# VH-VL binders against Lysosomal-trafficking regulator (mv), part 29

Target 1, 99 residues: Lysosomal-trafficking regulator (mv), of Drosophila melanogaster (Fruit fly) (q9w060r2686to2784)
Amino acid sequence: SLNSQILYNFAAKFLPVDGEIEGEIIITDLKLYFLATYRCRYFNVNCDIANITEIWLKRYQHQETAFEILLDTNKSLFFSLQNADDWKIMREVFCDKIV
Short names: E, the ipSAE of ESMFold2; O, the ipSAE of OpenDDE; V2, 0.75 times the mean of E and O plus 0.25 times the DockQ between their complexes.

## First folded at step 19 (VH-VL; framework fv_diridavumab)

Design f5 (from y5 with heavy chain T103P; at its last look DockQ between E and O 0.35; V2 from the best seeds 0.00; counts 0 for: pae E 3.4 > 2)
Fold by OpenDDE, look of step 19:
Parts: sequence; structure tokens; C-alpha cells
Structure f5 (fold): chain C 99 residues (1-99), chain A 121 residues (1-121), chain B 111 residues (1-111)
Amino acid sequence: as target 1 above (99 residues)
Amino acid sequence: EVQLVESGAEVKKPGSSVKVSCKASGYTFTYYAIAWVRQAPGQGPEWMGGIIPWFDTPKYAQKFQGRVTITADDFAGTVYMELSSLRSEDTAMYYCARHSLYPGDEAFDIWGKGTTVTVSS
Amino acid sequence: QSVLTQPPSVSAAPGQKVTISCSGSSSNIGNDYVSWYQQLPGTAPKLLIYDNNKRPSGIPDRFSGSKSGTSATLGITGLQTGDEANYYCGTWDSSTDAGVVFGGGTKLTVL
């Protein structure tokens, strides 16, 4: 659930190892959410921004539009942004965590 | 071939914990959840919760909240269900089942053979 | 205590038609797709119907499903002895934190 004020909303794809899921990334002051377009009944992806240890910029389909979020649990989340402007904003917002 | 292979039968004492595994293979994990559904003798299925591999955020039935833990080893394609503070009422067959995530296709289309968990003093 | 209500038992002779009802509420059957499962003795449940009326591959067309309002129905025509089993309906329930709920089950006896 969204418990804090939404700051940013990005069209994005979640990139697990064996596929891709279209949706949107929602950034609040405390959390990062990914909501699938098809509105999965089980789950949405969410993490506390405080638990993000590193962000690695990545390529997806030969475009520099993706990034990997490393969490303190040693788990990783891969995303690709659909809009170049959103990519720029994302890098600015998380500049302190980008390696 | 799509299959879910569960770990072997368990016999536990009251108050202890049990951890059952479910190895999934033969399909793209991204678009399916693995759910745990148990069935006590003579009763119907009861959904306990589930997890989507790679998401690692489980969803639990309210009844089991705080007592069940569902985890996934994405690389091994294995999902685990741990139930703590076991009581005799937890004696049941525990199934893992694949559940489609897409609206209009939501159902448990693949089931494991089940793991018998017996709780007795 | 099941959220979805099914008749405890139904029976018919081979070749006949039977129907199994599943009654819910606006928070489950009223809002979501219904699936049906067959469970033969000593086996895991098997998906028969999903999305109210769709059959997975391998399920014969003598099995059918329908939904109206807050109720669903499983139909079985040309009843065979091998159809003797327990049948369960299931769906999502938004009132239980969007969890899955099942019916209490219906025992089908082939006379």
C-alpha cells in the first residue's frame, strides 16, 4: 500500500531473469513501488529506499535505460525505464546510491 | 515438462516448526506464483499464501499471518514454506501449486503431489 | 466455515447430467473469476475450469462452468464412474486481503 506522498511515477519494465513485466515505478519519500500493468493480485514489487545499498546502471536491449537495485538482503531488482527523461530524473533522484 | 516436486513427509512435535520445499521447473517463473494450499483430513483446500519468484514479497492468508514464512530461492527454482508453533490442527497435506498471475487466467493449474505433515505429541 | 458454499454431496447414474453449485458474495464470486477443481481419492486437486467457463487442455467438453451474480455452477454431462470425486470451487476474495478462498467441497457419487 502507498502510505506516503508520491514523488515520481515512471513507465517501466520489471526485468526478472526469464522475462519482463510492464508497469510503472512509483517513488515516494520512503519507498519504491512497481505496479504491474495487469494488476497482479498477489503482489507488487516494493522496497524501502533506505534498504537500497547500490544502484547499477545497465543496458537493456542495447539501450542504456535499465538499472539494477541492490538491496541489503543481497537481492537485486532489475528495471528498464520507457522514457529517456524519466531515466535522467531517476539518476538524479538516486545519485547518492548509483555506483 | 511442468512439474512441482515437494519434499518428503514430516512428523513434528507440538510447538516445533516445519519447513517444506517445492521445486518448480519446466516453465517461465516470472508469470506465475507458487502458492501453498493445505488440506486437513476430510476437509477442503485452504490457501495459506504464496510468492512470486524474483519478487520475494510473499502474501499470506490472515489466518496464518505471523506463523507462516514463505521464501524463494530463485536460482534453484525452489519455494519454501515454514510453519511455526505447530499444533495438532496443523496436521494436513500441504500442497504447493502454480497460480497464473494474469487476470482472466487465474487458477491453480499445476499441483505438487503434496507433503504430509503430522503434528503429534 | 468455508467462504464459498457448496452442496455436501450430489449423485447420479452413469450417462446423466449433474450440476454443482457454488455460492459466494459480492467480495468474491461477484467480482472475480471462478475456478473448479476435481480431486480423486488419494490425489492432489486437478484444475477443471478456470475463468468461470474455460477448460484447460485435456479436460473434456462434458465439463462446463458458468457464473451469474454471486453464484457459479459446474456442469458434468455424460457422467462416468471415473468422475466420482470431490469437487471444489475457488476464487479470490477482496475482503480477506485479496486471498484465495475455496468452497467446502461436493462429493459426487456415481450410482
Scores: ipSAE 0.324, ipTM 0.833, lowest interface PAE 1.5, mean pLDDT 92
Fold by ESMFold2, look of step 19:
Structure f5 (fold): chain C 99 residues (1-99), chain A 121 residues (1-121), chain B 111 residues (1-111)
Amino acid sequence: as target 1 above (99 residues)
Amino acid sequence: EVQLVESGAEVKKPGSSVKVSCKASGYTFTYYAIAWVRQAPGQGPEWMGGIIPWFDTPKYAQKFQGRVTITADDFAGTVYMELSSLRSEDTAMYYCARHSLYPGDEAFDIWGKGTTVTVSS
Amino acid sequence: QSVLTQPPSVSAAPGQKVTISCSGSSSNIGNDYVSWYQQLPGTAPKLLIYDNNKRPSGIPDRFSGSKSGTSATLGITGLQTGDEANYYCGTWDSSTDAGVVFGGGTKLTVL
């Protein structure tokens, strides 16, 4: 179940090269999920935390609220958190992966 | 130019499998869903399933669940569809098509030319 | 078997107009956007209408779409011999795990 073992729930935007997708990041003890707020029946973003190789801290719209996750498949995911305090929590939670 | 190109026509025996490729070009491959739609002679189109390559999570029509596998190779810019346990009613034209809504799944705005799969003894 | 019902054929003379109906249910047309496709003989389908009534770039305004309740309608005015084709409606169906569903098609003959 997605709701089992939820540790954190952050309001966020997924940031493709063109546009923004509103939603939330959900972090469990083993996985990171992004759930978009609008309908897309093919769209399902998640990864095992163990598969994250690097996290790069980024600015978005002149604020330090974003990060890019690099996966062991060489894919990357780019997010911006809506809440600056959640940004600080994310840094603490994933400190061992931040470059 | 945005285009989708399916692999060549196939003739197969009942009980075998077929794997068809769809090479995409001219757009950001990873973020737009590509679906497989087939059309038997004299019938309307039938959606089989689709995938957004970046997220690598295919969705299948329940009718084909267990027989169809859809995968994407981001490096090759190619989506594959494999249909197993073929039977004569699987004889059809097979299309790949791109959903128009980013990142949604509404209409199909780009279609390949299609490829024929014929299942016959 | 098609979830969406279309008449099997329609016909009209050049310059006239036709409408093509697409009948569905609350689990598809009633709650989701309808698209329409033209399939000329020997060719792949081509998108004519999306979001119930919108045309992609390059589709002339003599093609129109509308939706009311659980039914959708494609309108074609100023018929040309090149419009002779099969026409299909399509939408999402949430009730059967079918996903995207299409009509059985309507053959348009221009006499």
Scores: ipSAE 0.166, ipTM 0.694, lowest interface PAE 3.4, mean pLDDT 86
ESMFold2 (binder alone), look of step 19: mean pLDDT 89; pTM 0.927

Design f6 (from y5 with light chain S94Y; at its last look DockQ between E and O 0.77; V2 from the best seeds 0.00; counts 0 for: pae E 4.1 > 2)
Fold by ESMFold2, look of step 19:
Structure f6 (fold): chain C 99 residues (1-99), chain A 121 residues (1-121), chain B 111 residues (1-111)
Amino acid sequence: as target 1 above (99 residues)
Amino acid sequence: EVQLVESGAEVKKPGSSVKVSCKASGYTFTYYAIAWVRQAPGQGPEWMGGIIPWFDTPKYAQKFQGRVTITADDFAGTVYMELSSLRSEDTAMYYCARHSLYTGDEAFDIWGKGTTVTVSS
Amino acid sequence: QSVLTQPPSVSAAPGQKVTISCSGSSSNIGNDYVSWYQQLPGTAPKLLIYDNNKRPSGIPDRFSGSKSGTSATLGITGLQTGDEANYYCGTWDYSTDAGVVFGGGTKLTVL
């Protein structure tokens, strides 16, 4: 189940071109999920960690709290985290994927 | 200007299928959910399902599961709804409508003008 | 019969106030947000209220929404002839694996 596999849970925003979606990033041993806090039951964002090719560290609202995940499909997902501590943990978890 | 434009009216026989398109313009197509909502004469609207074009997991109302297919073409900026095994009670106005990421997925902030599907023998 | 129950019709004179009720259950209105739509004859529905009581840009403040328990209410003050329409409530329903559900509608007549 999702709960029995959870290693990390970070408050986050998903950043489409003209908006923000609040939610949380959940990381298991095999998958990354984003679960929106907004009522968006169509929104089903997950990927196998093995399918992540690159992670690019980014700024959001003048803070070093964001990253862009590039998938092997050439789709990208842009997220920001609540604070720098969570962002540093994310960097440690995915250090082998950071450009 | 944000617009949703459905394809033209259709007249179909029972047992056939119909595929209606919804061309979206004036906004970022890939992250807004598009839903299909129908309305029979003199009745309230009825949600059929929806899709976020970026993701390949449409959601369908239980009543239409197995008869409806919703797909998106990011290149064309278009969502499609195909309804199979048509019956006379499928005669209705069919709307595409946009869920806003900001107004919640129970609300539709932009509607197309609708297109009529008539099922008669 | 719809999952959400609305009165079939309401009427009032120009300048008056009217309310339109929407009755649901704990599987929908009781645990989720309500939206309201105006539908003029021959036209698509138009969003009036979302998140129970919020108005989209361009909707005048004489339209209001509220929710209590498993029921929601649309209020319209300063009635105008142009307000004659059908009004629908909508929300998310969890009980039937269905998504959005709507009321059967209320016809508003301004006499």
Scores: ipSAE 0.150, ipTM 0.729, lowest interface PAE 4.1, mean pLDDT 86
Fold by OpenDDE, look of step 19:
Structure f6 (fold): chain C 99 residues (1-99), chain A 121 residues (1-121), chain B 111 residues (1-111)
Amino acid sequence: as target 1 above (99 residues)
Amino acid sequence: EVQLVESGAEVKKPGSSVKVSCKASGYTFTYYAIAWVRQAPGQGPEWMGGIIPWFDTPKYAQKFQGRVTITADDFAGTVYMELSSLRSEDTAMYYCARHSLYTGDEAFDIWGKGTTVTVSS
Amino acid sequence: QSVLTQPPSVSAAPGQKVTISCSGSSSNIGNDYVSWYQQLPGTAPKLLIYDNNKRPSGIPDRFSGSKSGTSATLGITGLQTGDEANYYCGTWDYSTDAGVVFGGGTKLTVL
């Protein structure tokens, strides 16, 4: 559950190695959440922004709409944003993490 | 080939605990939910709970809440199910099954061969 | 005691068509997609139908599924002796005890 003020809400796709899951990214002052649109009852992406070590800007399907979040646990999350404006906002919000 | 390989048959006394393992191979283990589904003799399947290894936050059926523990080892590509306070009614075939990741969690597209757990005094 | 209700048994001769019903409620079938499983004697369940009417790879088109309201139906045409098995429907239940629920199963006998 969300425990802080929502700052941003992006339409997004979570991108596992062999597919995609539609949902939304919710960014608060402390956390990044991903909520699947439907039918993903186990999915609960909840990471502290402080635990994000790097963000890599990436292409998805030949479009500059994606980014990969690297966590201090050596795990990563690959996302694609549906709106170009949201992608711009994401880069601004996480500019200090982008490599 | 995508497959789930479960640990061997177990014979347990009432009040004891059993831990069954499910090793996944042939696919990217991290993001697929693995569920445990048991089936008592002559009965239908019964969902116990499941876990996505990456999130490591299991979901349990209320019936087993407090008595079942589901864990995952990403490095080993293995999911575990531990059931405590065993009783004779827990005698069943215990399956691990993979949820269909991209078509919803309500379907199981891959099943293990099952592990027989017998609880008797 | 199963959340989803199936007929205990159905039977037909080879080459015929059979249907297996699965009845639920607004908290399960009425609110989510239905899957069907075939379980041959001594084996684990096998996915036959997902998303109400879709077949996984390797499942012949003589197997079909449909859903209407709070009920679902599995259809099997061109019945073969190898189809003799137990069949289960399944879906997600959104009640207080949320989770996957199954039907009680239907034993299909090929005469």
Scores: ipSAE 0.472, ipTM 0.863, lowest interface PAE 1.1, mean pLDDT 93
ESMFold2 (binder alone), look of step 19: mean pLDDT 89; pTM 0.925

## First folded at step 20 (VH-VL; framework fv_diridavumab)

Design j1 (from y1 with heavy chain Y31H; at its last look DockQ between E and O 0.72; V2 from the best seeds 0.00; counts 0 for: pae E 4.2 > 2)
Fold by OpenDDE, look of step 20:
Structure j1 (fold): chain C 99 residues (1-99), chain A 121 residues (1-121), chain B 111 residues (1-111)
Amino acid sequence: as target 1 above (99 residues)
Amino acid sequence: EVQLVESGAEVKKPGSSVKVSCKASGYTFTHYAIAWVRQAPGQGPEWMGGIIPWFGTPKYAQKFQGRVTITADDFAGTVYMELSSLRSEDTAMYYCARHSLYTGDEAFDIWGKGTTVTVSS
Amino acid sequence: QSVLTQPPSVSAAPGQKVTISCSGSSSNIGNDYVSWYQQLPGTAPKLLIYDNNKRPSGIPDRFSGSKSGTSATLGITGLQTGDEANYYCGTWDSSTDAGVVFGGGTKLTVL
């Protein structure tokens, strides 16, 4: 459940090793969520923004639309944004964590 | 061979808790979701919740919210379901079942054999 | 009581065709893929149909599925005695209380 105010909502793809999951990234004041829109109802990424240690800008399918979030648990989340404007917003929101 | 192996039958008293395990093998554990579905005698299946290992946050049916806890041990390839404050109406066969992450996520293509949980005084 | 509605029972003679209906709403069948399960006595449910009309490997083509609007239908042709079982439809419900929902089940009797 979303208990905090939604600040941003991005159309995005989550990029696991063997494919991609279409959905949306929701950013609140405290958390980052990824919710699958179809064919993956159980996929629900929920992480505290405070646990994000680094963000790496990445290419996906030869486009600079992706980024990887590193967590303090040594796990990483690889995303691709569907909208260039959202990409700019994402960089601004997490600029202090971008390497 | 793809299979889900569940823990053995449980007999519990009202008010107690039960924890059932589901060990997955024969496939990449983190590429599928595991759901828990129970079936009371003479009734149809009832979805309780599910989880995707490694990345996932568990989802629960509202009916069981606050009373059920689903967890995953990614290294052991095992998913757990704990149900607390047991009641007589919780007597049922408890199945773990697999969902594909990419296709037919509403469909359970692999099922465990089920774990009988009996709640009685 | 179940979110999806099925007839409690259907029956037919061997070799005949039967259909099992599953009715829902715009928040479930109307919006998401439907799956069908066969459950033989004393066994776990078995996936018969997924994505409305697709058959998993090993399921014979005499089993078919379709969806229209907020309703789904399971078709069984060439009915065999071994088909006697309970059948359940299932799908995702995207309402406020989102989750997997099942039909109440249909008991198929082979006469």
Scores: ipSAE 0.284, ipTM 0.828, lowest interface PAE 2.4, mean pLDDT 91
Fold by ESMFold2, look of step 20:
Structure j1 (fold): chain C 99 residues (1-99), chain A 121 residues (1-121), chain B 111 residues (1-111)
Amino acid sequence: as target 1 above (99 residues)
Amino acid sequence: EVQLVESGAEVKKPGSSVKVSCKASGYTFTHYAIAWVRQAPGQGPEWMGGIIPWFGTPKYAQKFQGRVTITADDFAGTVYMELSSLRSEDTAMYYCARHSLYTGDEAFDIWGKGTTVTVSS
Amino acid sequence: QSVLTQPPSVSAAPGQKVTISCSGSSSNIGNDYVSWYQQLPGTAPKLLIYDNNKRPSGIPDRFSGSKSGTSATLGITGLQTGDEANYYCGTWDSSTDAGVVFGGGTKLTVL
């Protein structure tokens, strides 16, 4: 839950087909959350970190700032981080899942 | 043609629950949020909450937190709203309404025709 | 009582102009986008204006919107008898109690 210990909080965009949704990625001891903060304030998604099967490094707007996260349900989530330091941290935290 | 169709009218006793469906058609169901908005006789609309299909995590107005449950069936293209512990004050027209993920959560571009829920003994 | 305040009624003759106000606060109109809806008798609300001043496709340019400070205004020119309806403003309220909030409505009468 969001009441768990928060380990990281990254400014991010969720990248659906035909657009982007501003928000933040929050990583706790158990879960990864995306919470939208602008334009669609009740858009949020979460998953158990244990259910993440693969993470694919991607580019967005010619920058290596994006991830596609594959879940055990075969759904994918596509995000771009606004901060290069946060992107580096994300890679380190989830290095065992990166393809 | 884009349209939203709510399930039929309901008459309920105080203390019971109601579950209303909203069938979406004519657009990519997972690209838009669906919200529930009710309107009591003689009053303005009242937002109850909404959901973005695919992600499955709804948001509720604080007034309804604990009494309302909003879910989506992505395969059926349908959103559900269940309101529990019904009171006479819950008597209203219930609408589902769509908004774009990009134009803002107050800009409902498509509405259903609404369905009445009447709570009486 | 609505968080957003609208006059309960307005009236004008066919062909004239009318404005409808919506008054809020810094927690809603002051920091967020405003939408406007028309509700004809016995029908669902219909979006007229979004993002303060933009019209969806199919809404004639007789309908306009504006926002200043914590207030928003809907303008209707070339008034027609078919414009008789209730009109509502809507926006996001950043307080913890409400989410999307609407005004109490303004009944427009065309005489």
Scores: ipSAE 0.122, ipTM 0.736, lowest interface PAE 4.2, mean pLDDT 87
ESMFold2 (binder alone), look of step 20: mean pLDDT 90; pTM 0.931

Design j2 (from y1 with heavy chain Y31R; at its last look DockQ between E and O 0.57; V2 from the best seeds 0.00; counts 0 for: pae E 4.4 > 2)
Fold by OpenDDE, look of step 20:
Structure j2 (fold): chain C 99 residues (1-99), chain A 121 residues (1-121), chain B 111 residues (1-111)
Amino acid sequence: as target 1 above (99 residues)
Amino acid sequence: EVQLVESGAEVKKPGSSVKVSCKASGYTFTRYAIAWVRQAPGQGPEWMGGIIPWFGTPKYAQKFQGRVTITADDFAGTVYMELSSLRSEDTAMYYCARHSLYTGDEAFDIWGKGTTVTVSS
Amino acid sequence: QSVLTQPPSVSAAPGQKVTISCSGSSSNIGNDYVSWYQQLPGTAPKLLIYDNNKRPSGIPDRFSGSKSGTSATLGITGLQTGDEANYYCGTWDSSTDAGVVFGGGTKLTVL
């Protein structure tokens, strides 16, 4: 559930090893959510921003629209943003939240 | 052959818990979500929740929130559904079913044979 | 009581065509793909139609699906005695209580 104020909402794709899932990234003051909006709404990510240890900027389909977050559990999440401007905002947000 | 093999029938008393297993085989386990769908006698299917293996965050129907737990053993290719505080109205056939992450939007193309759970005093 | 509404029963003679309706709302059928399932007595449901109008392998073309607005329809032509079963529609509901929802089911009787 979304119990905190939504700061950002981005159209995005989650990129597992063998495909892509369309959805949206929702960023609150404390958490990052990914909610699938196409093909599989079972898939959702709910993680505390505080548990993000690293952010890696990535290319997806030869475009600088993707990023990978590394969690303290040693798991990583790979996303691509559909809007280039959103990608720039995402960079700024993570630079602000992750020292 | 693609198949979902469920555990055997259960007879439980009210207030107890039941845990049903669903072993998947014949396909890449992490490419599909597994859902639990129950069907009471003479009624239609009722979705309980589901999970995508590996990523491991289950989603539940609100009706069962706090009473159902869905887990996955990625190495065993098995998904589990535990239902607690059993009531007589929980008597039903419990199915596991899969759907693709990429095609067939929440369309369940493979079903287990079902596990009968009977709750009686 | 079901989120999706189906007629309780339909009937027709062999060789005839039948249609089964499934009515929902903008938060489910109006927004998401519809699937149809056939359930024979004593068996698990079987997927007949997915993505509104697509047939899985092994499903004959006499089964068809369509969707318009907040309603979906299953069509069965060349009705056979073996088609006697319960049929359920299903889709995702994106309301506050989001999840998979099914219709109440339609019992098809072949006269």
Scores: ipSAE 0.525, ipTM 0.889, lowest interface PAE 1.2, mean pLDDT 93
Fold by ESMFold2, look of step 20:
Structure j2 (fold): chain C 99 residues (1-99), chain A 121 residues (1-121), chain B 111 residues (1-111)
Amino acid sequence: as target 1 above (99 residues)
Amino acid sequence: EVQLVESGAEVKKPGSSVKVSCKASGYTFTRYAIAWVRQAPGQGPEWMGGIIPWFGTPKYAQKFQGRVTITADDFAGTVYMELSSLRSEDTAMYYCARHSLYTGDEAFDIWGKGTTVTVSS
Amino acid sequence: QSVLTQPPSVSAAPGQKVTISCSGSSSNIGNDYVSWYQQLPGTAPKLLIYDNNKRPSGIPDRFSGSKSGTSATLGITGLQTGDEANYYCGTWDSSTDAGVVFGGGTKLTVL
């Protein structure tokens, strides 16, 4: 179930090319989810952590609060976190994937 | 011209599956969501689920959870809907429709012409 | 039955004004935006109104929308014979089966 094994829950934005979608990132022991909470609420992102090949730390609106996730399918996902402490936790949790 | 074109009409037996395609053209396929909405004769539209093609994670209406699969082929600009364990109640017109990622997920600005799926013995 | 309630039919003469109601609850219309669709006989639905009261490009200003509490209203002024169609409201419902819901429809007849 989505709610079992939840380790972290971060307020976040998914960043497509020309906008942003508000939501939350949920990290379990096996999965990373993004669940939209405004305007696109029925859409979500779901990936196995094992399928994440690289994470690139990024700035968004002049803040070091964003990251880009590269999947083994060669697709990338761009997110920003609302909270600087959550961004630091993200770095610690995924330190082995950060380029 | 922005278009959504569903695959052709299908006649199916109870218990089988149907897979309908929706070819999108005339816009940036990965910037919009595509949903599937069906309409039985004399009834209102019924949302089945949708997908944002770029990251490929669909959402399904609870009524169809476990029977419906929605996928996208970003290269072909095509979304697919597969409905399994068909029943006579699944006889309907099936539409694909799009909405912007930034407007409401109930604001479908472009619809296909629809395709009929008939389930009969 | 639909979670959004619309009158089954409405009729009026050319040139008159008509309104079509859509009644819901706090789990849908009360907390979310409403869209309206026109479906001409034998065709797909067409978006008339989104975000409660906004018109997409190409929709004439004689179509209007509003929302109050848990109810929404579509207004059509200067009624024309070509307006004869079914009209549906739609919104997000956040109850136990969260998702997009539509009304059962209102058939508009122009006499």
Scores: ipSAE 0.142, ipTM 0.737, lowest interface PAE 4.4, mean pLDDT 87
ESMFold2 (binder alone), look of step 20: mean pLDDT 90; pTM 0.931

